VHH binders against Formyltetrahydrofolate deformylase 1, mitochondrial (PURU1). Designs and how they scored, part 3

Target 1, 298 residues: Formyltetrahydrofolate deformylase 1, mitochondrial (PURU1), of Arabidopsis thaliana (Mouse-ear cress) (q93yq3)
Amino acid sequence: GESLDSSVSPVLIPGVHVFHCQDAVGIVAKLSDCIAAKGGNILGYDVFVPENNNVFYSRSEFIFDPVKWPRSQVDEDFQTIAQRYGALNSVVRVPSIDPKYKIALLLSKQDHCLVEMLHKWQDGKLPVDITCVISNHERASNTHVMRFLERHGIPYHYVSTTKENKREDDILELVKDTDFLVLARYMQILSGNFLKGYGKDVINIHHGLLPSFKGGYPAKQAFDAGVKLIGATSHFVTEELDSGPIIEQMVESVSHRDNLRSFVQKSEDLEKKCLTRAIKSYCELRVLPYGTNKTVVF

## First folded at step 7 (VHH)

Design s3 (from r1 with Y59T)
Fold by OpenDDE, look of step 7:
Structure s3 (fold): chain B 298 residues (1-298), chain A 125 residues (1-125)
Amino acid sequence: as target 1 above (298 residues)
Amino acid sequence: DVQLVESGGGLVQPGGSLRLSCAASGFTFSKYGVGWFRQAPGKEREFIGAISSSGGSTTYAVSEKGRFTISRDNSKNTLYLQMNSLRPEDTAVYYCAAGLTFGRVPTSDYEMDYWGQGTLVTVSS
């Protein structure tokens, strides 16, 4: 009986690492050696070293044997490197092992972004756990969106807000266990206190091309300006309205044959795609802060 | 602050023995491979030997094999170099170095992240 030495080929799993530190010789070598020493293989590596700025950014995609390189050790090893270089950022994600990011969605009356996100989420194209939907608009239970949320056990929180009372404390309580927030046409300004209290990233979709068309009526502004391109912008939320670092932008051509309605429609289509892309990029560790108000997006 | 401080150097007669120590501080010593180098006047720095982070593996330069022994004590954050049968040709400044090698034995100077200031060993009659 020939002992079928079933050489069970080690199952390799994918990981992602992002790194940000002061630039130095040998960083890529060290990071690569870390992976290689543990039997891992790099599948992709992107580096950004800007001119006239002594900073180093990298994102690597690799596969490794979790038996040979336990998840906890992965973190430890990269943390050791982070310490060596005084890294400002060092994060590893192993999608097959690590929990998905928990998010809350904040929105107002418009549903196009929510609907798109839910569809993508259902299809596995948005790798997040949606903990809840918060809105300052009440929705009937018999709507398609509400039924969907109910079916999937995603709570919908109606939080009535006024100019005088934004109920930020209530919202903060609802989102305390999330990893980041998504504003999907929330149409409310979050206070600095809220942002500080939350202490994590907030991603917003703006229905215009920032920084040119700020405010609540970017489509009208664009239309009146006679632009030939309109767009949507996903960005990190800061205390200043529509001024946070940009994550993603999408554009579409318009013409003199377009009217305001078509501008709005095209904008909505861009918004939902732009937001979804931004969230995906964020979850895949593709987005890093750069400078005071920019991002590196790998 | 990261520091590697060599000690134990001095004057020794040919055929004598000397033990060097390297005290590490300011970093997680146990995670680093560490090694010894030396540089004689007018010569290039040369690799003597190294030991893995765990201490389980060592490597030596061919020329020094059998005379020199490298060991480490992670509990004391210290690297040692035992030198026997010393020769005038061994006169040099001896350096300890540490490199993040993830369990491997470092074999090259480019792998080293931290260096000591060195200790002088003089072998003379």
Scores: ipSAE 0.748, ipTM 0.892, lowest interface PAE 0.7, mean pLDDT 94
Fold by ESMFold2, look of step 9:
Structure s3 (fold): chain B 298 residues (1-298), chain A 125 residues (1-125)
Amino acid sequence: as target 1 above (298 residues)
Amino acid sequence: DVQLVESGGGLVQPGGSLRLSCAASGFTFSKYGVGWFRQAPGKEREFIGAISSSGGSTTYAVSEKGRFTISRDNSKNTLYLQMNSLRPEDTAVYYCAAGLTFGRVPTSDYEMDYWGQGTLVTVSS
């Protein structure tokens, strides 16, 4: 004999919608009504309409009952609005239902960005699945980072490279099932053939404030020159070196009171924070294309 | 290419009946609420009535007074207006319109996303 008792409470879940189209009267009203008509509640709404450019960008955050407004119906309802306005971009994510983005992390010798991302990931602050870590430098199995990767079942792939053979076909095979790549201080230049073969977004961290001094600006040169400001830039990778659309930049003051050690430490702290914030913004649909080489970052 | 094409207009004697049709193409008709408006010369456009995307709900202007019936056939992408007991004051250009209102009946012209070109109905002897 089984005894049954039924109590049901609504389960409300968050959703995000981004929209990009030609500017027109009533877009916000139509998008907002779509959500409200299905019983959804808007928690945040960002809009950008650039001057002298007849375009509209928005990002909304809302909560809704997925029983009353099923996931596929959410897509259909927003797609219908997108068709009405001839939208250039219309994307919905529902984090509790939709699969997390799958990423691979590429690095060379320095691991400060990798360690920061693994920590954020472990703490639930980075909404990704890390499929693997790839490096052109071998690491001993008794190091903290290698034990961390083994404990969490994240493969580490050592791909020995030379200037004459960057082994890009091997890397392409390792990353074919990812949504985007993260260059966490990968010091090899990815070729145009690699970028075409991969065909998805690649996000990099640069140790300075782009677009100035593309390529390298070694820390010792900056330190010896007496700079007062250091920075880091996270950007999309394109065929032109260090020229892709910028996602995030961070700066910090330095002075004569910094020695080389503290200068390098500040630089590394900027890099890891800048890259991590850029990846989070990307995964939360805050980064939209703007113009020929710009971004809107909500 | 979105089209809403009205048909069935023309000259009708007072007391007569007329059925207007509106054929839709170029959009997903079954997702839109649809309705009828009219505009007599020198007057503002007036709401007549509308029907929800599923066909389950209708709303009529109070001036309709039970003489008009709106229906839709989603399999044929067509909206209909049956007009009975026509009077000279019903003379106007009749427009069909469609609005994306997510299951609500659209009742105002600002809710409408697409409009037909109109069909003339003349009621006179």
Scores: ipSAE 0.000, ipTM 0.343, lowest interface PAE 14.6, mean pLDDT 87

## First folded at step 9 (VHH; from t1 with K31R)

Design t2
Fold by ESMFold2, look of step 10:
Structure t2 (fold): chain B 298 residues (1-298), chain A 125 residues (1-125)
Amino acid sequence: as target 1 above (298 residues)
Amino acid sequence: DVQLVESGGGLVQPGGSLRLSCAASGFYFSRYGVGWFRQAPGKEREFIGAISSSGGSTTYAVSEKGRFTISRDNSKNTLYLQMNSLRPEDTAVYYCAAGLTFGRVPTSDYEMDYWGQGTLVTVSS
């Protein structure tokens, strides 16, 4: 045997593993042994076993030495466990080694979600590469957001749309080198043909607590109706409008003491926070499919 | 279908030698540590010895060290047990087992994911 030289400290990096299989005795023990046997240290471990559905979901977060446990070996070790249990899903990400997810942001008139995402991205709090921003609204080059995009080398694409031509083929070409799309208040309905042609996940932000309040629903109408709660929903886009699996929902109280401006501000704050958290959760492998239209969100 | 099939058991005289084989199929044999256990009539199953997935490390039960040799051939998906200087107390059903232990030598029942059906070894005159 060889001993470690105490004058050389290992560089530990984070890893994430998600696992989905039929439930069985000993799954957690085997998964945790895999990490421990390679000298890894578990920082977090989430498990979900639904009642009366004999399935197992887990997400582990750990740190490890990539010299002792090379990236390709991490894949092989977890794949062998996946084979042992007939897993339906087994995915590893190592953020410091694996490429960041590439996204495009689509929006229409309102930019509060775009601005929030750009600030979180600049601060290193949104682990993505933003390849471009696409909008059906032209913006003056001297606006704060346009100068931000120019300064960081993020292209802004104005795609002039009409009722008879939503220019979806143009959009498909602009986004072909992305891992998923984010609709940051994009008010055009994406067609089934677009969704099939893109073939990857599309994440949207909706004003309101779905499945209620589907479609367009302006904040001023809710204000005038005297509601006491407002919400926002971030969800996957499917062919059925505003009906895809939900990733994140947020709610906030409002009252007679809110004027229109404070009401709108609260609504916009919910939307930007809800979308940002949904994107972060997706990139951290916290969002797992469950049932026909549900998610597990660790 | 995962299978571990022992062979080479039988009747042998005290002081004799016997070589057991375990043929594996239906899983990635080279990723598993593999070992031998035995169970004598009326006794609990006991660990004999095991070898790491690569073949680079072995561990033997203290009482069996020096008499038994474990080896594996990953190209043939086969585990071997060479037993020398056999005694009547070695009479037992011998089981091979495979455990996913990530380069560590598996030494306990709970570490084993797959088991063979066993082969009888009888040591008598």
Scores: ipSAE 0.022, ipTM 0.533, lowest interface PAE 7.8, mean pLDDT 88
Fold by OpenDDE, look of step 9:
Structure t2 (fold): chain B 298 residues (1-298), chain A 125 residues (1-125)
Amino acid sequence: as target 1 above (298 residues)
Amino acid sequence: DVQLVESGGGLVQPGGSLRLSCAASGFYFSRYGVGWFRQAPGKEREFIGAISSSGGSTTYAVSEKGRFTISRDNSKNTLYLQMNSLRPEDTAVYYCAAGLTFGRVPTSDYEMDYWGQGTLVTVSS
C-alpha cells in the first residue's frame, strides 16, 4: 500500500503590517525581504512619503505560513526592523490568530449609532469584541437594543452623570481592559484626566462636518447657514472638544426643500456609516497619526 | 549609536596567519547576519564571507574558501575572521558589516545595513 504522502499544502494566513519612521533608502526592500525570507507573499503594499517631510508610512497585506513563521517571530522580526529605522510605529495584526480589539461603547440617549454598530457587528462586518455599553441614560429591558445586548451577553451599564459629577472614575474602571473606546453620541466631554488615565485611543462620532460645525447642534447650524452639504465626522478624541485628528468624513447634499428634521435624519444616517467605517479602518490598521493633528488613512 | 569596530589588522609575512575581530555595539547584534569584506588599493570592495545571525550557517567567496574562517560570539557581540596562509594579494583594508537578513546568510554588500571603518592588513616579506 503506497502511503499517499498527503502533502497537506500549507495553509497560508493573512497578516497586516503598518510602519512609520523617518524616510530612508531601502525601507520597503527590508520590509519585503522580511516577509519573503519567511516564505510569505505580499498581496498589497501602500506607501506614503509626503513631499518636504522626511517621513515614511507604509501598510502591507501579506500571507504566510504560521508554522514557518510563528506569530511571536513575526513581531520580533518587524520589531527588529523598527529598531533599525527608529520607527515611531510598527504594528502587525494577524486577524485569524490575534484577538479582536476589545471596545466599549459610550452613548447617551440617542442609539442610532449603537444600533448600526450592533447590526454590523452581528454580521461580522465590524471586527471588534464589544465588552460593554455605557450610557448616562437608562433604558427599559424590553427594548430591541437591550434584548440584543442581553442575548449576546454584552453588559449595559447605566452610569448616571451630572454636570458636577461625570463619574469618570467609574467609567474608567469599566473600560480599563479595552483596547480603544467609541463615543457613539455620548454627548459628554471627557476630561483630560480621564483621557490620560485611560491612555488609549478614543474614537468619536460628531454629527456635523468638523471643524466648521462644532458643538451640540451642528444640524441647526448647518441649516441656519444655508449649506448645500452636510456631513458627519469621526475623529480621535483629544482634550480639546471636537478638535482631534479626523479619521473619516461623510457628506450628503441638501437643498432648500430640506427642513431641520430632514437635516437631522440625514445626519444620523451619515453618522452611522461614518463611525462604522472609522472603526473598521482603525481595526484594519489603516489609520495612522500624521503630523500634529492629521491622519494617514490607507 | 551603532558601531562596528575592526581590530587585529597589521603587518604579517607571507604564509602567516592573522585573526581579525569586529566589535559591535548600539544594535541587536544577534539578530543580524554579519560578514567580512575587503578592499585593496585601486580595486573594488570584495566579499570574503558571512555568517548567519545564529551562527549556524556560513558562506565564503570561492577564492577564500579553506583559508579563511568566519565565526561569531553573540554573547560578546563580536565577529571574527581567521585568516591563514596569507598572501601578498590579501593586502587590503578589511571591513566588517552587519545586515538584517532574517536568519539567512548575507551574500552581498547591498544587504548590509552597518559597516565598520576597516582595519588594514598588509602581507609583505
Scores: ipSAE 0.769, ipTM 0.904, lowest interface PAE 0.6, mean pLDDT 94

## First folded at step 10 (VHH; from t2 with S53E S54R)

Design u4
Fold by OpenDDE, look of step 12:
Structure u4 (fold): chain B 298 residues (1-298), chain A 125 residues (1-125)
Amino acid sequence: as target 1 above (298 residues)
Amino acid sequence: DVQLVESGGGLVQPGGSLRLSCAASGFYFSRYGVGWFRQAPGKEREFIGAISERGGSTTYAVSEKGRFTISRDNSKNTLYLQMNSLRPEDTAVYYCAAGLTFGRVPTSDYEMDYWGQGTLVTVSS
């Protein structure tokens, strides 16, 4: 009986690594060697080394055998490299093993971004765990959105806010177990204290092209200005309104034949796409801080 | 601050023995492959031997195999080089080096991340 050496081909799984440190000779070689030494194979590698700054950014995609290279050891090995170069950032994600990012969605009355996110989430195109939806607008239980949330066990928290009381402590309690926060047309300004208290990243969608069209009526501003391009901007939230580092922007052409209504409609379409892409990029470790107010997006 | 400090060098007669030590500090020594190099006057630096991070594997240059022994003590963050049957041609500055090699034995100078300042060994009658 020929012992069918069922050489079970090792199941290789994908991983992603991002790295940020001071520039030095041999960083790519070291990172690549780490993966290769463990039997991994690099599928993609992107590097950013600006000319005027002594910094190094990289993002790698690789496949590896989790039996040969246990998940904990992956972290240890990259951490050792991080220490070697004094890295400011070194993060590994293994999507098939690591838990999805937990997020909370904050919104007001407008729900076009929420609806889009839920659709993408359901289709597996938004790799997050939605822990809850928080809104300062009450919704009837018989709406499509509310039924969807109920069906999927996603709680909807109505938090009544006023100019005098934004209920930030209550919101903090609701989002304490999340990895990052998404503002999907929340239309409320988060205080510095809130941001500090939360201590994690907050991603916002602005319904205009920043920095040109700040505030609550960017479509009207654009319309009045007679622009030929309108857009949406996803950015990190800072204490200063609409001023955080930009993650994603999308644009669309407009003309003299457009009216304010069509501007708003086009903006909404851009908003939901822009936000979804920004979140996906973030979860895929494509977004890194660059300087004081910029991002590297791989 | 990362430091590799060699010690044990000196004058020895032909046929004699010498043990070099390299004390490491400022980095995770146990995670690095470590090795010895030497450079004689007017010559290029040459590889002597190295040992993997866990001490499971050693590699030596062909010319020194059998005379030199490399060992490490991770509890003391120390690398050793035992040199026997020393010859005048062994006269050189001896360097210890450490490199992240992820379980492999480093064999090239470009694989090394940290270097000591060296210790002089003189073999002379």
Scores: ipSAE 0.780, ipTM 0.911, lowest interface PAE 0.6, mean pLDDT 94
Fold by ESMFold2, look of step 11:
Structure u4 (fold): chain B 298 residues (1-298), chain A 125 residues (1-125)
Amino acid sequence: as target 1 above (298 residues)
Amino acid sequence: DVQLVESGGGLVQPGGSLRLSCAASGFYFSRYGVGWFRQAPGKEREFIGAISERGGSTTYAVSEKGRFTISRDNSKNTLYLQMNSLRPEDTAVYYCAAGLTFGRVPTSDYEMDYWGQGTLVTVSS
């Protein structure tokens, strides 16, 4: 095989490490020493110790030489620290080596979030592999969305649903090889059985500022009511509707100068941005659940 | 449960020799740099010497002047301290300690994650 010459300039690559344990003296020192001892350079380091519950969260971004500090050794070194502190969570990702997260996108009628995600994915701004798109709405093969999916080799699965049969077993089979699911305006409620059977994270986009706007609130009704603020919330899905831990929220002002078209466009733009930022944050290991219904977002 | 258990301490005459052992359990000994410290009555704990996780590097306090030798046997999870030409000033409680230092030899209290309970060495006639 081929070998690397030590006289060739090393290519430094980024790594991310997240750590969660009971708070203790010296955690940051040990974590940073690990990286420094291997010749790594820390570019960013975030720590959160919540008041009065004695837990420690951190996220570090660093660059390193993968010849000097091989990927498997990175895992072993951080795992040894994890054992030292009895860590609840210790995760390393190295985006240039590690496989991207695999996701499936679920939607119903509205496709503004799907379209934005596909464009961001195409532009390399959303670090995922999209395994398929699933919808309970059929789309003609010559539409923009369907042509895009065909051109990039992304399957589209029409799963006709009724109130009596949401076909969740079919969906589970289609998404079995994914790391998490994205509900890009999927208007069917996923059952507790689905969530248990899938067993991994599901991220949703809601068109309001939870918890104040649980459920639906159509844009036309908000426009007619003369609201001055609109919002979007991206959150983890749990069995309780629109109640899972919030990942990202966005807000924007509207006024009398907005007609219905501009109002709807602003609302859709918030949803697009909110969902994509939540997914990017999740893939970059910035989102850490804590407590029963809160998140740390670094 | 993590344990570091020193043994081999006792009374020895000046000029004599003594070999201390430290048996490790409850953690992956081979991933830790390990070393010896001592504390004489009424004095601060001081570094004696340590050896890297791979055993290829050692560091000794200058005060030993080549009298002490540190070795480890990862197959037995054991650290050793051979002490020769002992002097009354060597009287102290000797502690084994282990630290995650990722190839460096651990030389300070701050670097140590685990400590033994100590074994008393008394050098007198």
Scores: ipSAE 0.017, ipTM 0.553, lowest interface PAE 7.5, mean pLDDT 88
Fold by OpenDDE, look of step 10:
Structure u4 (fold): chain B 298 residues (1-298), chain A 125 residues (1-125)
Amino acid sequence: as target 1 above (298 residues)
Amino acid sequence: DVQLVESGGGLVQPGGSLRLSCAASGFYFSRYGVGWFRQAPGKEREFIGAISERGGSTTYAVSEKGRFTISRDNSKNTLYLQMNSLRPEDTAVYYCAAGLTFGRVPTSDYEMDYWGQGTLVTVSS
């Protein structure tokens, strides 16, 4: 009986690497060689080198054999390259092995973004672990959203806030083990102290097209201005309100036939899509800071 | 700052031996393949030999095989070149170099990321 040496073809798994450093000759070659030397294959490679700035950004997608290139070694190898070039950013994600990003969702009364995110999350289209939902609005336990959260073991934290007390310390304690935060119409301004204390990225959805329509009533502003395009903006939160680097924007046409209600409705539809896309992009390492107020989005 | 500093060069008679050292600093030496090159006056730089980051593999130029031995001490961040049976044609500036080669032995100058300033070896009677 000929022992069918079932040469089990090595299962290759996908990885992503993002890199940010000062521009130098040979960076792409070095990064590529690292992958190749370990038996990996590059599937995609995107590079951004601005003309007037001596910086280098890259994002690569590759497949590799985790037996030949153990996950820990992947990090070590890329870290060595990072050190070589004094990289400001070097991150590898292996989605099939690495834990999903842990996030907390902050929201107020409106839940259209939350609902959308939960749906996408359930469908596997939002690759995150939702650790909790925090709101300054109390919700009945018999609501669809609350039942969903309970069903999936996602705690809902009602944190009553006032103008005088935003209870940021309490929120900070709740989110300390998260990788990043998502503000899904939280409608509260986070203080600089909170942001500093948290020390990680916070992604917000603004229900208007920034920077033109800041504040709490962008739909009304847009309506009054007679615009023909409205939008939603997902951005990183900074101490300055609605001024952080933009991650994603979506727009929709409006007309004279639209009223304020339809503006709001269209905005809500854009918001939930925009935020979901932004989060996905972030998790896929597509978003990198560029300068002080911009992003590279691969 | 990254530094590679060669030492041990000098004047030696034909048939003599010399040991060069290269002291590395400012980078993670043990993660780099390291090697020796030389350049004679009016000639191109040529590869002598190299050793992988793990020290498990060495390679030599065909012309130098058997006469030269490369070794490294990662604990001292030092690369060595033992040269035996030296000939006048071995007269050159000798350079040590380090390159990220991810377990491979570097064999070309293109693979090298860092270079020393060189040490002169003169073989003359």
Scores: ipSAE 0.807, ipTM 0.923, lowest interface PAE 0.6, mean pLDDT 94
Fold by OpenDDE, fold request of step 12:
Structure u4 (fold): chain B 298 residues (1-298), chain A 125 residues (1-125)
Amino acid sequence: as target 1 above (298 residues)
Amino acid sequence: DVQLVESGGGLVQPGGSLRLSCAASGFYFSRYGVGWFRQAPGKEREFIGAISERGGSTTYAVSEKGRFTISRDNSKNTLYLQMNSLRPEDTAVYYCAAGLTFGRVPTSDYEMDYWGQGTLVTVSS
């Protein structure tokens, strides 16, 4: 009986690597050589080297054999390169092996962004683990959203807030095991102490085109200004309101035939798409900080 | 700061032996392939040999094969070059180098990331 040595063709799996350091000759070569030396194949490579700024950014997509190149060694090898170049950032994700990012969603009364995120999540288009939903608005248990959350074992935390007490310590306790936070129209300002205490990234959706139209009524501001374009902005949250580095923006044309209601509706449609895209980009390691107030988005 | 410091160079008679050392500091030496190069007056730098990061593999230039032996001690962050049967033609400045080779043995100067300042070896009667 000829033992059919079923040479199980090695299953190659995808990986992503992002890199940020001071610019130097040979960085791309070194990073590529690392992947090649381990039997991997690069499928995509993007580089950003700005003029008059001595910085290097890269994002690579590659496939590799996890048997030949164990996950822990992948990290070690890239970390060694990171050390060689004094990298500020070196991160690898292997989506098929690594756990999904854990997130918490914060929102107020409006739930259009939440609903969109849950739909995308259910469809597998948003690769995150939602640990909880936190809101300063109470919702009836028989709503579609609440039933959905219950069905999927996602807790909903009603946290009553006042102007004097934002209950940030309570929120901090609820989100301590998350990788990053998403503000889906939370409409509350997080304090510098909270941000420092949390110590991880917070992504916000603003229902206007930043840096213009800051505050709680951007649609009205846009309407009053007679603009021909409105937009939504997803950005990192900083201590300064609506001023963090921008991740994603979406725009739509408006005209004199539009009214305030149509502005708001169009804005909501942009918000949910913009936020979802921003989160996806973040999870795919497409977003890197650039200086103090910008991002590189690959 | 990354440093590679060669030592052990000097004057030796033809047919003599010499052992060079290269002390590494400021980087993860055990993760690097390392090797020896030399440059004679008026000549280009030439590859002598190299050893992989774990010491399992070595390679030598054809001209030095059998006379020179490369070894490393990762616990001491040190690279060695044992030179036997030295000839006047071996007179040169000897350099140690380190490169990230990810388990491979480096074979060219292009693969090297760090270089020492060199040590002079003079073979003369």
Scores: ipSAE 0.813, ipTM 0.925, lowest interface PAE 0.6, mean pLDDT 95

